# Ledger of designs, part 4: VHH binders against p53848r504to814

Target 1, 311 residues: p53848r504to814
Amino acid sequence: TYIMAIFNATPDSFSDGGEHFADIESQLNDIIKLCKDALYLHESVIIDVGGCSTRPNSIQASEEEEIRRSIPLIKAIRESTELPQDKVILSIDTYRSNVAKEAIKVGVDIINDISGGLFDSNMFAVIAENPEICYILSHTRGDISTMNRLAHYENFALGDSIQQEFVHNTDIQQLDDLKDKTVLIRNVGQEIGERYIKAIDNGVKRWQILIDPGLGFAKTWKQNLQIIRHIPILKNYSFTMNSNNSQVYVNLRNMPVLLGPSRKKFIGHITKDVDAKQRDFATGAVVASCIGFGSDMVRVHDVKNCSKSIK

## First folded at step 16 (VHH)

Design w06
Fold by ESMFold2, fold request of step 20:
Structure w06 (fold): chain B 311 residues (1-311), chain A 119 residues (1-119)
Amino acid sequence: as target 1 above (311 residues)
Amino acid sequence: EVKLVESGGGLVQPGGSLRLSCAASGFTFSSYAMGWYRQTPGKQRDLVADITSGGSTKYGDSVKGRFTISRDNTKNTVYLQMNSLKPEDTAVYYCARVETREGYWIFYWGQGTQVTVSS
């Protein structure tokens, strides 16, 4: 399992109280320490830099400000002689294609897009033009201001166009027995599949894509728990849908999966702990569950403490 | 308007032969891969045979050596010659135009033709 460490380059980071995000040298030193802690226990580490909050209803930094916050830091990380560059993988948390483009110019490896291309119609073109770039295609609904009102899931996410579903290594009777219990993860899979088709049609290659069911994006806290339990279903999911005298079959089997459980709202319900820093101690058990259900990558705030829990 | 019309199905004894035909219209037939699939009640459609625009063929394991797919681009028709038929070959057989992508496929189906192998 890979560890993706969150680094907020925002002045108002709710995890760090807004400290240290305007000073590149100080931010780089924090990242060097984070990498050393992670690499003590792991062969490599992924650093996910964010210059714009994506929490529901948060105020969105302008594109210009997001670039100012994130791009010089990414460049500094790649130019550092204190980091083992072959062990540090760099990701940018952005839904804006122009930010992604600038990050690619300065050496980012991964574009982590919580919208799965939904917020910026040019994103897939940017990824397709850069075949060396990995892209995290994440599930959400609506936009930052509306997504929390869209957490009602039906039996078919795409309406009547879905004709058949499959969970590989599960026969049709087992799927039928589970349908009422698995509505959420199957709807997420269908909506990811639709975005996946759009990515491929725009020239993105399957080998560039990791999928993320989007914990906390258009989902209630109970739904987050269902998603974690049902990751095996998503990893083995395929379906057909009808489109104008044709049928499309989409196979998501064996796509790498990312989960980001750290400091999400639902951890506070489990632990009675509202303080975001103290949620890191409770996150270890949730991270272990994510790995136990088959997540290929986990996104966390406190790499050292979560790594010790996993180890 | 892709249209595929299958014919040639029917009742046949074990060990017998049938030839299925699929007449295609509404597209440039020679540019596309075509296939035959079959479905029994309660099961999904299984690949029987594929043929590329260039004539390369692929077969399902249960029909190799007994079935032959071919195409005639001048008649816009794909064929399935079925020899040494067995009761387990009983199914509805569907002609398809198939487009392959990375991790997803686009199928255009005919209405199907019934093949029944029974003593």
Scores: ipSAE 0.629, ipTM 0.827, lowest interface PAE 0.7, mean pLDDT 82
Fold by ESMFold2, look of step 16:
Formats: C-alpha cells, structure tokens, sequence
Structure w06 (fold): chain B 311 residues (1-311), chain A 119 residues (1-119)
C-alpha cells in the first residue's frame, strides 16, 4: 500500500502579505525532512502538494494564486539534489486544468483532482496529452459550496438508465440481498463510472486512472465509514446502463483505489470532536482499516504516526 | 439510427441445425464488430459469438466447434450457423453491434429471435 503525504502550500498567517514565494526554501526544507522521515520506514513516498483548500465552504484561492503557491515549490522539489528523486513521487492537489498543466511542466507525476473533472472540463484533455501522468479521479457532487447538502443517496443519480449491476465473485441474487446496505457505494461507483466514461472519451487511458470514492466530499460521517467497509464492492464493481437505443457496460474491476481519511470531519465524531490537528492520531487506526479493506493508497497528514500504525 | 433485425429462429429437434441472420442498417456496417448473444428468462445475456470488423472470431465455451459466426459486408448481414443443437441452446438470440473502449463497451441490440430445441 502507498502512503500519500499531504503538504499544504497555503499562505502564512499574515493576510496582507500575499508574497508566499519568500519562504520556498523553508517549505522545501520541510518537504525534505518529511521525505527522509517517510523513507526511513517506506521504499517510496508520495507528496501531495495543495495550493488551494478543497474543504467544504472554504474560500477558493484564485488560479493565479494557486499557481504562485504550488508551482515554484514543485519545481524546487524536482530540482533538489538532497532528495532521492527515484523514491519521491510528486502529486498536485488541484481541480484546475491550467494548474495541472503547469505542474506537469515542472515534473509532477500525479494530478489529484477531487472533482473527477467536474470543476474543469479541460482537465481530461490535459491528462490525455500527457500519457505518463497518473490521474486520481475522485467522487464528489456539486461544488465546494454545495457538496455538504448533496449527501442523499437513496435514489441513483442515473435513475432508470441503470439496467444491471455486478459485483464480481458474487452472483446477482447475493447483490440483491445486500441492496439496502450497499446503496451508497453503488451510487458512488456509478457516478465514478460516468466520469470514467468521459475521461476515456477524451483520450485518457485506463492505466492513467486511480479512483477515489471521495471521503468527506458529499458524504456524512456515517457514510464515510460505510464506504471504507465496502471498498471490496467498489474494487469489483461493474454495471450496465441504457442510453437511447444502446446499452453501455462499464467495468471498474481492479482499478487502483485511493482513500483519504486524514483529518476528515468524521474522525472527530468517532473521537468525541477532537480538533482537526489531533485527528491525525485517530486517523492511524482508520488508515489501518482502509488498508484491511483493500485500499491501494492512503492520503494522510501525519506520515510518521500513521506509518507506525501501518507497520 | 442503428437497426438490427434478426431472423431464422424456430423449433428444431436435438442434433439439428439453424442459421440465424441479422440485417443491419443505419451505420457503416463494415467498420464495426458484431456479435450474437442469447438469453433465457431470468438470466443475463451470454456471449455466443462475436466477429471483429477484420473478421476475427471468438466463441463461448459451450458453443465452440458447433456454431460459426460470419459476416457479409456487401449485404450488411451477420450470420450464426448453429449445428448439433442441444436443448440447452434454447434461448432468445440477439444480434449486437459492439463498440469496445478501454474498460467500457457500447452495445446496440436487435429485437431477438427465438430458438427452441426440443423433440
């Protein structure tokens, strides 16, 4: 299982001092230390750099500001002689295609897009133009300001167009017995499948894509727990849908899965509303559960603490 | 509009033969893979045979050696020759145009033709 370490390239505490590049050397030193700590316990590390918050209702940095915060840092990481470049995998957390394009120019390996292409219709074209780039296709609904109100999964978004569903290594009758308990993960799978179709139609290759059910994006805390428990269903999921005079079959089986449980609101509910910074300790236990249910990659804030839990 | 019309189904005794035809219209037939599928009530449609635009064929395990798929691009028709028929071959047979993508497929179905194998 891979560990993806989060690094927020956010502005410092002074609001009127928007010059963020003045501390690039400090940020690079922090990342070098993070990488060396992680590589003490792991063969490789993925660093996920974010220049714009994607938390529900957060104020979104402009595209220009996101580029200013993240691109010089990514370039510095790739040009550093203090890092074992063959062991450091670099990801950018962005939903903006122009930010992704700039990050690719300076040596990023992964585009981590929480919107699965929903927020920027040019994203898939950028990924398709760069076949060596890995793309994380994540599930959400709505946008940053509305997603918390869209966590109702009683009806499938694709409605009557869904004709059949398959969870491989189980028959249809057993799936029917589980229907009420699995509505959430099946909705997520279908919506990911719709975005997957759009990615492939835009030239993205299947081997470029990892899927992420999007813990905390348009999900309640109880729903996050259900998703973690039902990762085996998502990893084995296929479905058909009717479209005019045709039928489309989508097979998500064996696609790599990312889970990002770290500092999510639901950790606070489990641990009696511990603040977000202290949630990283409790996240280690949740991360172990994610791996136990089959997650191929986990995204965390505290690599050292979570690594000991995984070890 | 893609249109597929199957014909040639019917009642036949075990060991007998039938030839199914599927007339295609509304698209450039020679550019697409075609297939035959079958379905019994309450079950999903199973692959019987498919044929690529280039003529390469593939068969389901239970019909290999007994059934032959072919196509005539000048008549926009795909055929299924069914020999040595068994009672378990009884089903509705569907013609399909199949488009393959990476990890998803698009099927255009005909209306189906019944094949019944019994004494």
Amino acid sequence: as target 1 above (311 residues)
Amino acid sequence: EVKLVESGGGLVQPGGSLRLSCAASGFTFSSYAMGWYRQTPGKQRDLVADITSGGSTKYGDSVKGRFTISRDNTKNTVYLQMNSLKPEDTAVYYCARVETREGYWIFYWGQGTQVTVSS
Scores: ipSAE 0.615, ipTM 0.821, lowest interface PAE 0.8, mean pLDDT 82
Fold by ESMFold2, last read:
Structure w06 (fold): chain B 311 residues (1-311), chain A 119 residues (1-119)
Amino acid sequence: as target 1 above (311 residues)
Amino acid sequence: EVKLVESGGGLVQPGGSLRLSCAASGFTFSSYAMGWYRQTPGKQRDLVADITSGGSTKYGDSVKGRFTISRDNTKNTVYLQMNSLKPEDTAVYYCARVETREGYWIFYWGQGTQVTVSS
């Protein structure tokens, strides 16, 4: 299992007239520390840099501001002689194709797109043009301001176009108990599958894609728990749908999966007003469950606190 | 509109033979890969055999050596010769035009023909 450490790029105050230089130097030092701590415990580390908040209802930085916050930092990380570059993997958390393009120019390895291509129609073309880049195809609904009002998974959004569904090659209709309990993860799988088709049709290769069911994006905290428990369903899911005069079969089986359980609001609901020490313990337990259910990559805020769960 | 019409199904004794035919219309037949698939209740449609536009063939493991797919581009027809039939071969057999992508497939199906191997 890989660990992906979250780093939110923010402006830092300057003292000697060099704001961008001082901010980047401080951020780079923080990242070097984070990487060294992680590599003490792990063979490699993934750093996920974000210059624009993707939290529900957050104010979105402009594209120009996102570039200013994130691209020089990524370049500085790649140019650092204090990091073992063969063990540090860089991801940028962006839904904007131009930000992704600039990040690729300066040495990013992964584009982490919470929208799964929904927010920027040019994203898949950028990924297709760069075959060494990994793309995280994530699930959400609506946009940043509306997604939390769209967490209704009792009915399938693709409706009657879905003709048959399978888990490990077995028709889910024959698994009555599982069918009733898995509506949420299957709905997510179908919507991911639709976006997957669009990615492939735009030239993205299957081996570039990692699936993220999008914990906390158009999902309640209880739904997050269900998704974590049902990752094995998603990793073994396939389905058919009608399309015009044809039938399309989509096979998501064995796609690598990312989970991001370290959402402050989600952890807060689980822990119910316990102190920071107890919250750290609970976070570790949630990460361990993600690994136990088969997550291939886990996105966390505190690598040291979560490292025992990964081992 | 793509149209595929299967024929030749029926009831046959174990060890017997059947020949399925699929008449195709509404597209340039010689340009497309074609296949035979079969389905038993509650399961996915499984590949029985496919044949590329150039004549290359593949077979499902359970039918290799017993079934033969062929095509006649002058008659826009694909065939499945089924020999040494077993009760396990009982299924609805579908003719398909198949377009393969990475991790997803587009199928144009016929209506299917029942093959029953018993008694």
Scores: ipSAE 0.597, ipTM 0.796, lowest interface PAE 0.7, mean pLDDT 84
Fold by ESMFold2, look of step 21:
Structure w06 (fold): chain B 311 residues (1-311), chain A 119 residues (1-119)
Amino acid sequence: as target 1 above (311 residues)
Amino acid sequence: EVKLVESGGGLVQPGGSLRLSCAASGFTFSSYAMGWYRQTPGKQRDLVADITSGGSTKYGDSVKGRFTISRDNTKNTVYLQMNSLKPEDTAVYYCARVETREGYWIFYWGQGTQVTVSS
């Protein structure tokens, strides 16, 4: 299982005569320490840099601000002689195609897009033009301000277009028996599948794509638990849909899966009214559950405290 | 508007032969790969045979050596010659235009023709 460490870029305020270089130097030093600590325990580490918050209802930095916060830092990481560059994988957390394009120019390896292409219609073209880039296709609904009001999941995410559904390693009768219990993960699979089709149609290759069901994005806390428990279904999901006088079959089997359970609201519901130490242990247990149900990558805030759960 | 109309199905004894035809219209037939698929109740449609626009063929393992797919681009028609038929060949047979992508497929189906092999 791969570990992806979250790093939120926090630039200084614009100074009247000050210099931004100290902010980047401090961030780079923090990243060097994080990488050295992680590489003591792991063969490689993925650093996920974010210059714009994607938390529901958060205030969105402008594209120019996001570039100023994230691109110089990524460049500094790649130019550092203190890091084993063959063991440090860089990801940028962005839903903006122009930010992704700039990050690729300075040596990022992964574009982590929580919108799965929904927020920027040019994202897939950028990924397709860069075959060496890994793209995380994530699930949400609506936009940053509306997504958590869109957590109602019903029979079929794609309406009357859905004709058949399959779960590999499960008979059709077993899927029918589970239909009411699996509405959520099947809807997520269908919406990911639709976005996957758009990615492929725009020239993105299947081997570039890792999927993420989007814990905490357009989901209630109970729904997050369902998703974690039902990762085996998502990893084996396929379906058919009608499109005019044609039928489309989409197969999501064996696609790598990312889960990001760390510090999400639903952990607070599990551990309600417990102290911070209990929440730390509960977070580790949730990460271990993600791995146990088959997550190929976990996205965490605190690599050291979560390392026992990964092992 | 893609249209595919199958014909030639019916009841046949084990060891017998049938020839299926699929008349295509509504597209430039010579530019597309075509295939025959079959389905028994409760199962997915299985590939029986396909043929590229250039005439290269591929067959399902259970059918190889007994069935032959061919196409006539001047008649916009795909054929399936079925020899040495067995009871397990009983199914509805569908003609298809198939477009393969990475991880998804687009099928244009005919309405199907029933083939029954019974003793």
Scores: ipSAE 0.638, ipTM 0.811, lowest interface PAE 0.6, mean pLDDT 83

Design w06
Fold by ESMFold2, fold request of step 20:
Structure w06 (fold): chain B 311 residues (1-311), chain A 119 residues (1-119)
Amino acid sequence: as target 1 above (311 residues)
Amino acid sequence: EVKLVESGGGLVQPGGSLRLSCAASGFTFSSYAMGWYRQTPGKQRDLVADITSGGSTKYGDSVKGRFTISRDNTKNTVYLQMNSLKPEDTAVYYCARVETREGYWIFYWGQGTQVTVSS
């Protein structure tokens, strides 16, 4: 399982004569320590740099500010002689195609897009033009300001166009036996499948894509728990859609999956009545559960503590 | 408007032969892969045989050596020669234009023709 470490490129303190340089040097030192701690236990580490908050209802940094916060840091990480560059994988958390372009120019490996291309219609073209780049296609509905109101999954958004569904893992209970309990993960799979088709049609290659069911994006805290439990279904999911005299079959089986359970609101709901040591243990248990249910990558804030639970 | 019209189905004795035809229109036939699929009630459509635009063929395990797919690009027609028929071959047979993508497929189906293998 890969570890993706979250690094928010927030403003550091400035001095009068060294404002930009001091921020980068301090952030780089933090990243070097984070990488050292992770590489003690793992063969590689992924650093996910974010210059714009994607929390529901958060105020969005401008594109220019996102670039200013994130691109120089990515460049500094790639240029560092203190990092084993062959073991450090660099991701940028952005939904903006122009930010992705700039990050690619300075050596990023992964574009982590929480919108799955919904927020920027040029994103798939950018990924397709850069076949060495990995793209994380994440599920959400609406946008940052509206997604909290779109977490109703009792009806399928693709509705009557969905004709057949399959779960290929022989260890998973048959879909018919669990139909009422799995409506959420099946809906997520279908909507990811629709975005996947659009990505492929725009020239993105399947081997570039890692899927993310989008914990906390258009989902309630209980729904996040359902998704984690049902990752085996998503990893083995396929379905057909009908229109006119044509039918589309989409096979998501064996696509790599990312889960980002760390510091999401649903952990707070689980842990609010326990002491700090038990909260740390509960966070580690959720991460371990993500791995146990088959997540190929976990996105975490505290790499050191989560690495202990993974080992 | 992709249009596929199957013909040649019917009732046949075990060990017998049938030849299915699928007349295609509404597209550049020679540019597309074509296939034959079959379906019994309550089950999915299963691949019987397919043929690429370049003529390469693939067969389902249960029909290898007994069935032959071919195409005539001058007549916009794909054929399925079915020999040594067994009761297990009883199904509705569908002609399809198949477009393969990475991890997804687009099928354009005909209306189907019934094949029944029985005494």
Scores: ipSAE 0.613, ipTM 0.823, lowest interface PAE 0.8, mean pLDDT 83
Fold by ESMFold2, last read:
Structure w06 (fold): chain B 311 residues (1-311), chain A 119 residues (1-119)
Amino acid sequence: as target 1 above (311 residues)
Amino acid sequence: EVKLVESGGGLVQPGGSLRLSCAASGFTFSSYAMGWYRQTPGKQRDLVADITSGGSTKYGDSVKGRFTISRDNTKNTVYLQMNSLKPEDTAVYYCARVETREGYWIFYWGQGTQVTVSS
């Protein structure tokens, strides 16, 4: 299982309410420490750098500011002689194709796009032009300002266009114990499949893609729990849909999966008024559950504490 | 509009033979790969055989050596010769034009023809 460590490239906050840029040297030192701690326990580490918040309802940094926050840092990490470059994998958390382009120029390995290409129509073209780049295709609905109102999965968004669904090569209609319990994860799988088709049609290769069901993006905390438990369903899911005068079969089986369970609000709901140390332990237990249900990669804030839980 | 019409299905005894035909219209037949698939209730349609525009063939493991796919581009027709039929071959057989992508497929199906192998 790979561990992906979150690093927010944000300015220091002062009581004047202004935005201030963090010192690149200080950020690099923090990353060097993070990497050394992670590599003490793991064969490699992925650092996910973010210059624009993707929390629901957050104010979005401009493209120019996102580049200013993230690109020099990625370059500094790649140029560092203090890091074993063959063991440090770099990801950038961005939904903007121009930010992705700039990150690729300075040596990023992964584009982590929470929108799955929904927010920038040129993203898939950028990924297709760079076949060595991994792309994380994540599920959400709407946009940053609207997604928290779209967490309704009682019916299938693709509706009657979906003709058959399979889990482990068996028609879901023959799986009574799964059909009504798995509506959420199957909805997510169908919507990911639709974006997957678009990525392939734009020249992205299947071997470039990891999928992410998008914990906390258009999902409630209870829905996050259901998704975590149902990762085996997603990893074994395929379906058919009618498209014009044809039928399309999409097979998501054995696609690598990323989960990001380390959401402050999500963990807060699970732990209910526990102190900070117990919250750290609870976060680790949730991460271990993600791995136990088959997640290939987990995205976390505190690598050292989470690593203790999975060892 | 792509149209595929299967014929040649029916009831046959074990060890017997059938020849399925699929008449194609609405597209440039010689430019596309074609295939035969079969389906039993409650299961996905399984590949039986396919044939590229250039004539290269591929077969499902359970039918290798018994079934032969061929095409006649002058008649816009794809065929499936089925020999040494077994009860396990009982299914609805579908002709298809197939466009293969990475991890997804686009199918244009015929209506299907029933093949039943029983004494």
Scores: ipSAE 0.580, ipTM 0.789, lowest interface PAE 0.9, mean pLDDT 85
Fold by ESMFold2, look of step 18:
Structure w06 (fold): chain B 311 residues (1-311), chain A 119 residues (1-119)
Amino acid sequence: as target 1 above (311 residues)
Amino acid sequence: EVKLVESGGGLVQPGGSLRLSCAASGFTFSSYAMGWYRQTPGKQRDLVADITSGGSTKYGDSVKGRFTISRDNTKNTVYLQMNSLKPEDTAVYYCARVETREGYWIFYWGQGTQVTVSS
């Protein structure tokens, strides 16, 4: 299982309008320390750099500001002689195609797009033009400001267009028995499948894509727990749907899955009656559960403590 | 616009034969895989036979040795020769153009033709 460490690319400190050189050097030093700690426990580490918040209802930095915050840092990380470059994988957390283009120019490996291409119609073209780039196709609904209001999931997310569903390695009787309990993860799979079709149609290759069910994006805290428990369903999911004069069969089986449980509100619900040390343990237990249910990558804030829980 | 028109269905006695035809238009026929599927009420469409653009064929288990799919690229037509028909072969038969993508497939269906096997 790969560990993806979250790094929010913001200025470290301010004095008279910024310590421009010190901010980059300070951030790079933080990255070097993070990598050292992670590589003590793992053979590689993925650093996910974000220059624009994607939390529900957050105020979005401009594209220019996102570039200014993130691209020089990615370049500095890639140019550093203090990092084992063959063990450090760089991801940029962006839904903007132009930001992705700039990050690719300076050596990023992964584009982590929480919108699955919904927020920028040019994103898939950028990924398709760069076949060496891994793309994380993530599920959400609406946009940053509206997604909290879109957490109602029905038996058919795409309406009557869904003809049949399959969960590989699960017999038909088991699927029927679980139907009401798995509405959420099956809806998420269907909506991911629709975005997957768009990605492939725009020239993105299947081997470029890793899927993310989007914990905390258009989901309640209880729904996040359901998703984690039902990752095996997502990893084995396929379905058919009607599309104009055609029928489409989509097979998501064996696609790599990323989960990002760290510091989501549902962990607060789990830990509300415990002290700080037990909150750290509970957070690690949630990450371990993500791995146990079959996630191929976990996205975390506290690499050191979460890595200890995984070991 | 992809258009597929099936013909040749009808009533036949057990042990008899029928030949289905599917006239295709609106696309470069020789570039696409084609197939025959069948459906009984209340069930999903099942593969009967499939033929690639290069002529390779594949058959459903229940029809192997009895049915033969073929194509004539000069006439833009796919055929299904159905021999030794059994009552369980009774179904609506659909012609399909099949497109393979990476991890998803697109089926374009005809209107279907009824085949009934009864004494």
Scores: ipSAE 0.551, ipTM 0.774, lowest interface PAE 0.8, mean pLDDT 82
Fold by ESMFold2 at other seeds, look of step 18:
Structure w06 (fold): chain B 311 residues (1-311), chain A 119 residues (1-119)
Amino acid sequence: as target 1 above (311 residues)
Amino acid sequence: EVKLVESGGGLVQPGGSLRLSCAASGFTFSSYAMGWYRQTPGKQRDLVADITSGGSTKYGDSVKGRFTISRDNTKNTVYLQMNSLKPEDTAVYYCARVETREGYWIFYWGQGTQVTVSS
């Protein structure tokens, strides 16, 4: 299982009541420490750099500001002689195709897009033009400001065009027994599949894509728990869609899956913890569950403590 | 509009032969892969045979050596010659135009023709 460590490139408003851009040298030192801690426990580490908040209802940094926050840092990480470059994988958390382009120029390996291409229609073209780049196609509904209102996943939301669904290579192969209990993961899978079709049609290759059901994006806290438990369904999922004179079969089997449970609001409901950093221990237990249900990659804030919790 | 019309189905005794035909219209037939699929009640449609636009063929394991797919691009027709028929070949047979992508497929189906193999 791969560990993806979160790094937020957020300006420091500490000293003057306003905002300052953080010193890249200081951020790089933090990254070096993070990598050293992770590589003590793992053969490799993925660092996910974010220059724009993707929390629901957060105020979005401008594209130019996101570039200023993230691109010089990625360049500095990739140029550092203090890091074993063959063991450090770089990801950028962005939904903007121009930010992705700039990150690719300075040596990023992964584009982590919480919108799955919904927020920027040029994203798939950028990924397709760069076949060495891994793309995380994540599920959400609406946009940053509206997604909280779109967490209703009922049978009528699946639409009438879905004719057949299949769950393969799992102990959950009696789909009819589980149909009413799996509405959420089936909606997520089908919406991912629709975006997957658009990615392929725009030239993205299947081997570039890793899928993410999007914990905390258009989901309630109880829904996040359902998704984690139902990862085996998503990993083995296929479905058909019918139109008047055609049928489309989509096969999501064996797609790598990422889950990002760390410090999400739903951990607080489970643990009654308010402090995000105190949630790190509880996150370790949730991470162990994600791995136990078959997640191929987990996104965490504190690699050391989460790794200890799941041993 | 893509239109596929199957014919040639019927009742046949074990060991017998049938030839299915599929007349295609509404598209440039020579540019597309075509296939024959079959379905028994309560099951998915299974591949019987397909043929690429260039004439390369592929067969399901249970029919290999007994069935032959062919196409005539001047008549916009795809054929399935079925020899040495067995009761387990009983099914509705569907002609399809198939478009393959990476990890998804687009099927355009005919209405099907019944084949019944009974002793």
Scores: ipSAE 0.632, ipTM 0.837, lowest interface PAE 0.7, mean pLDDT 82

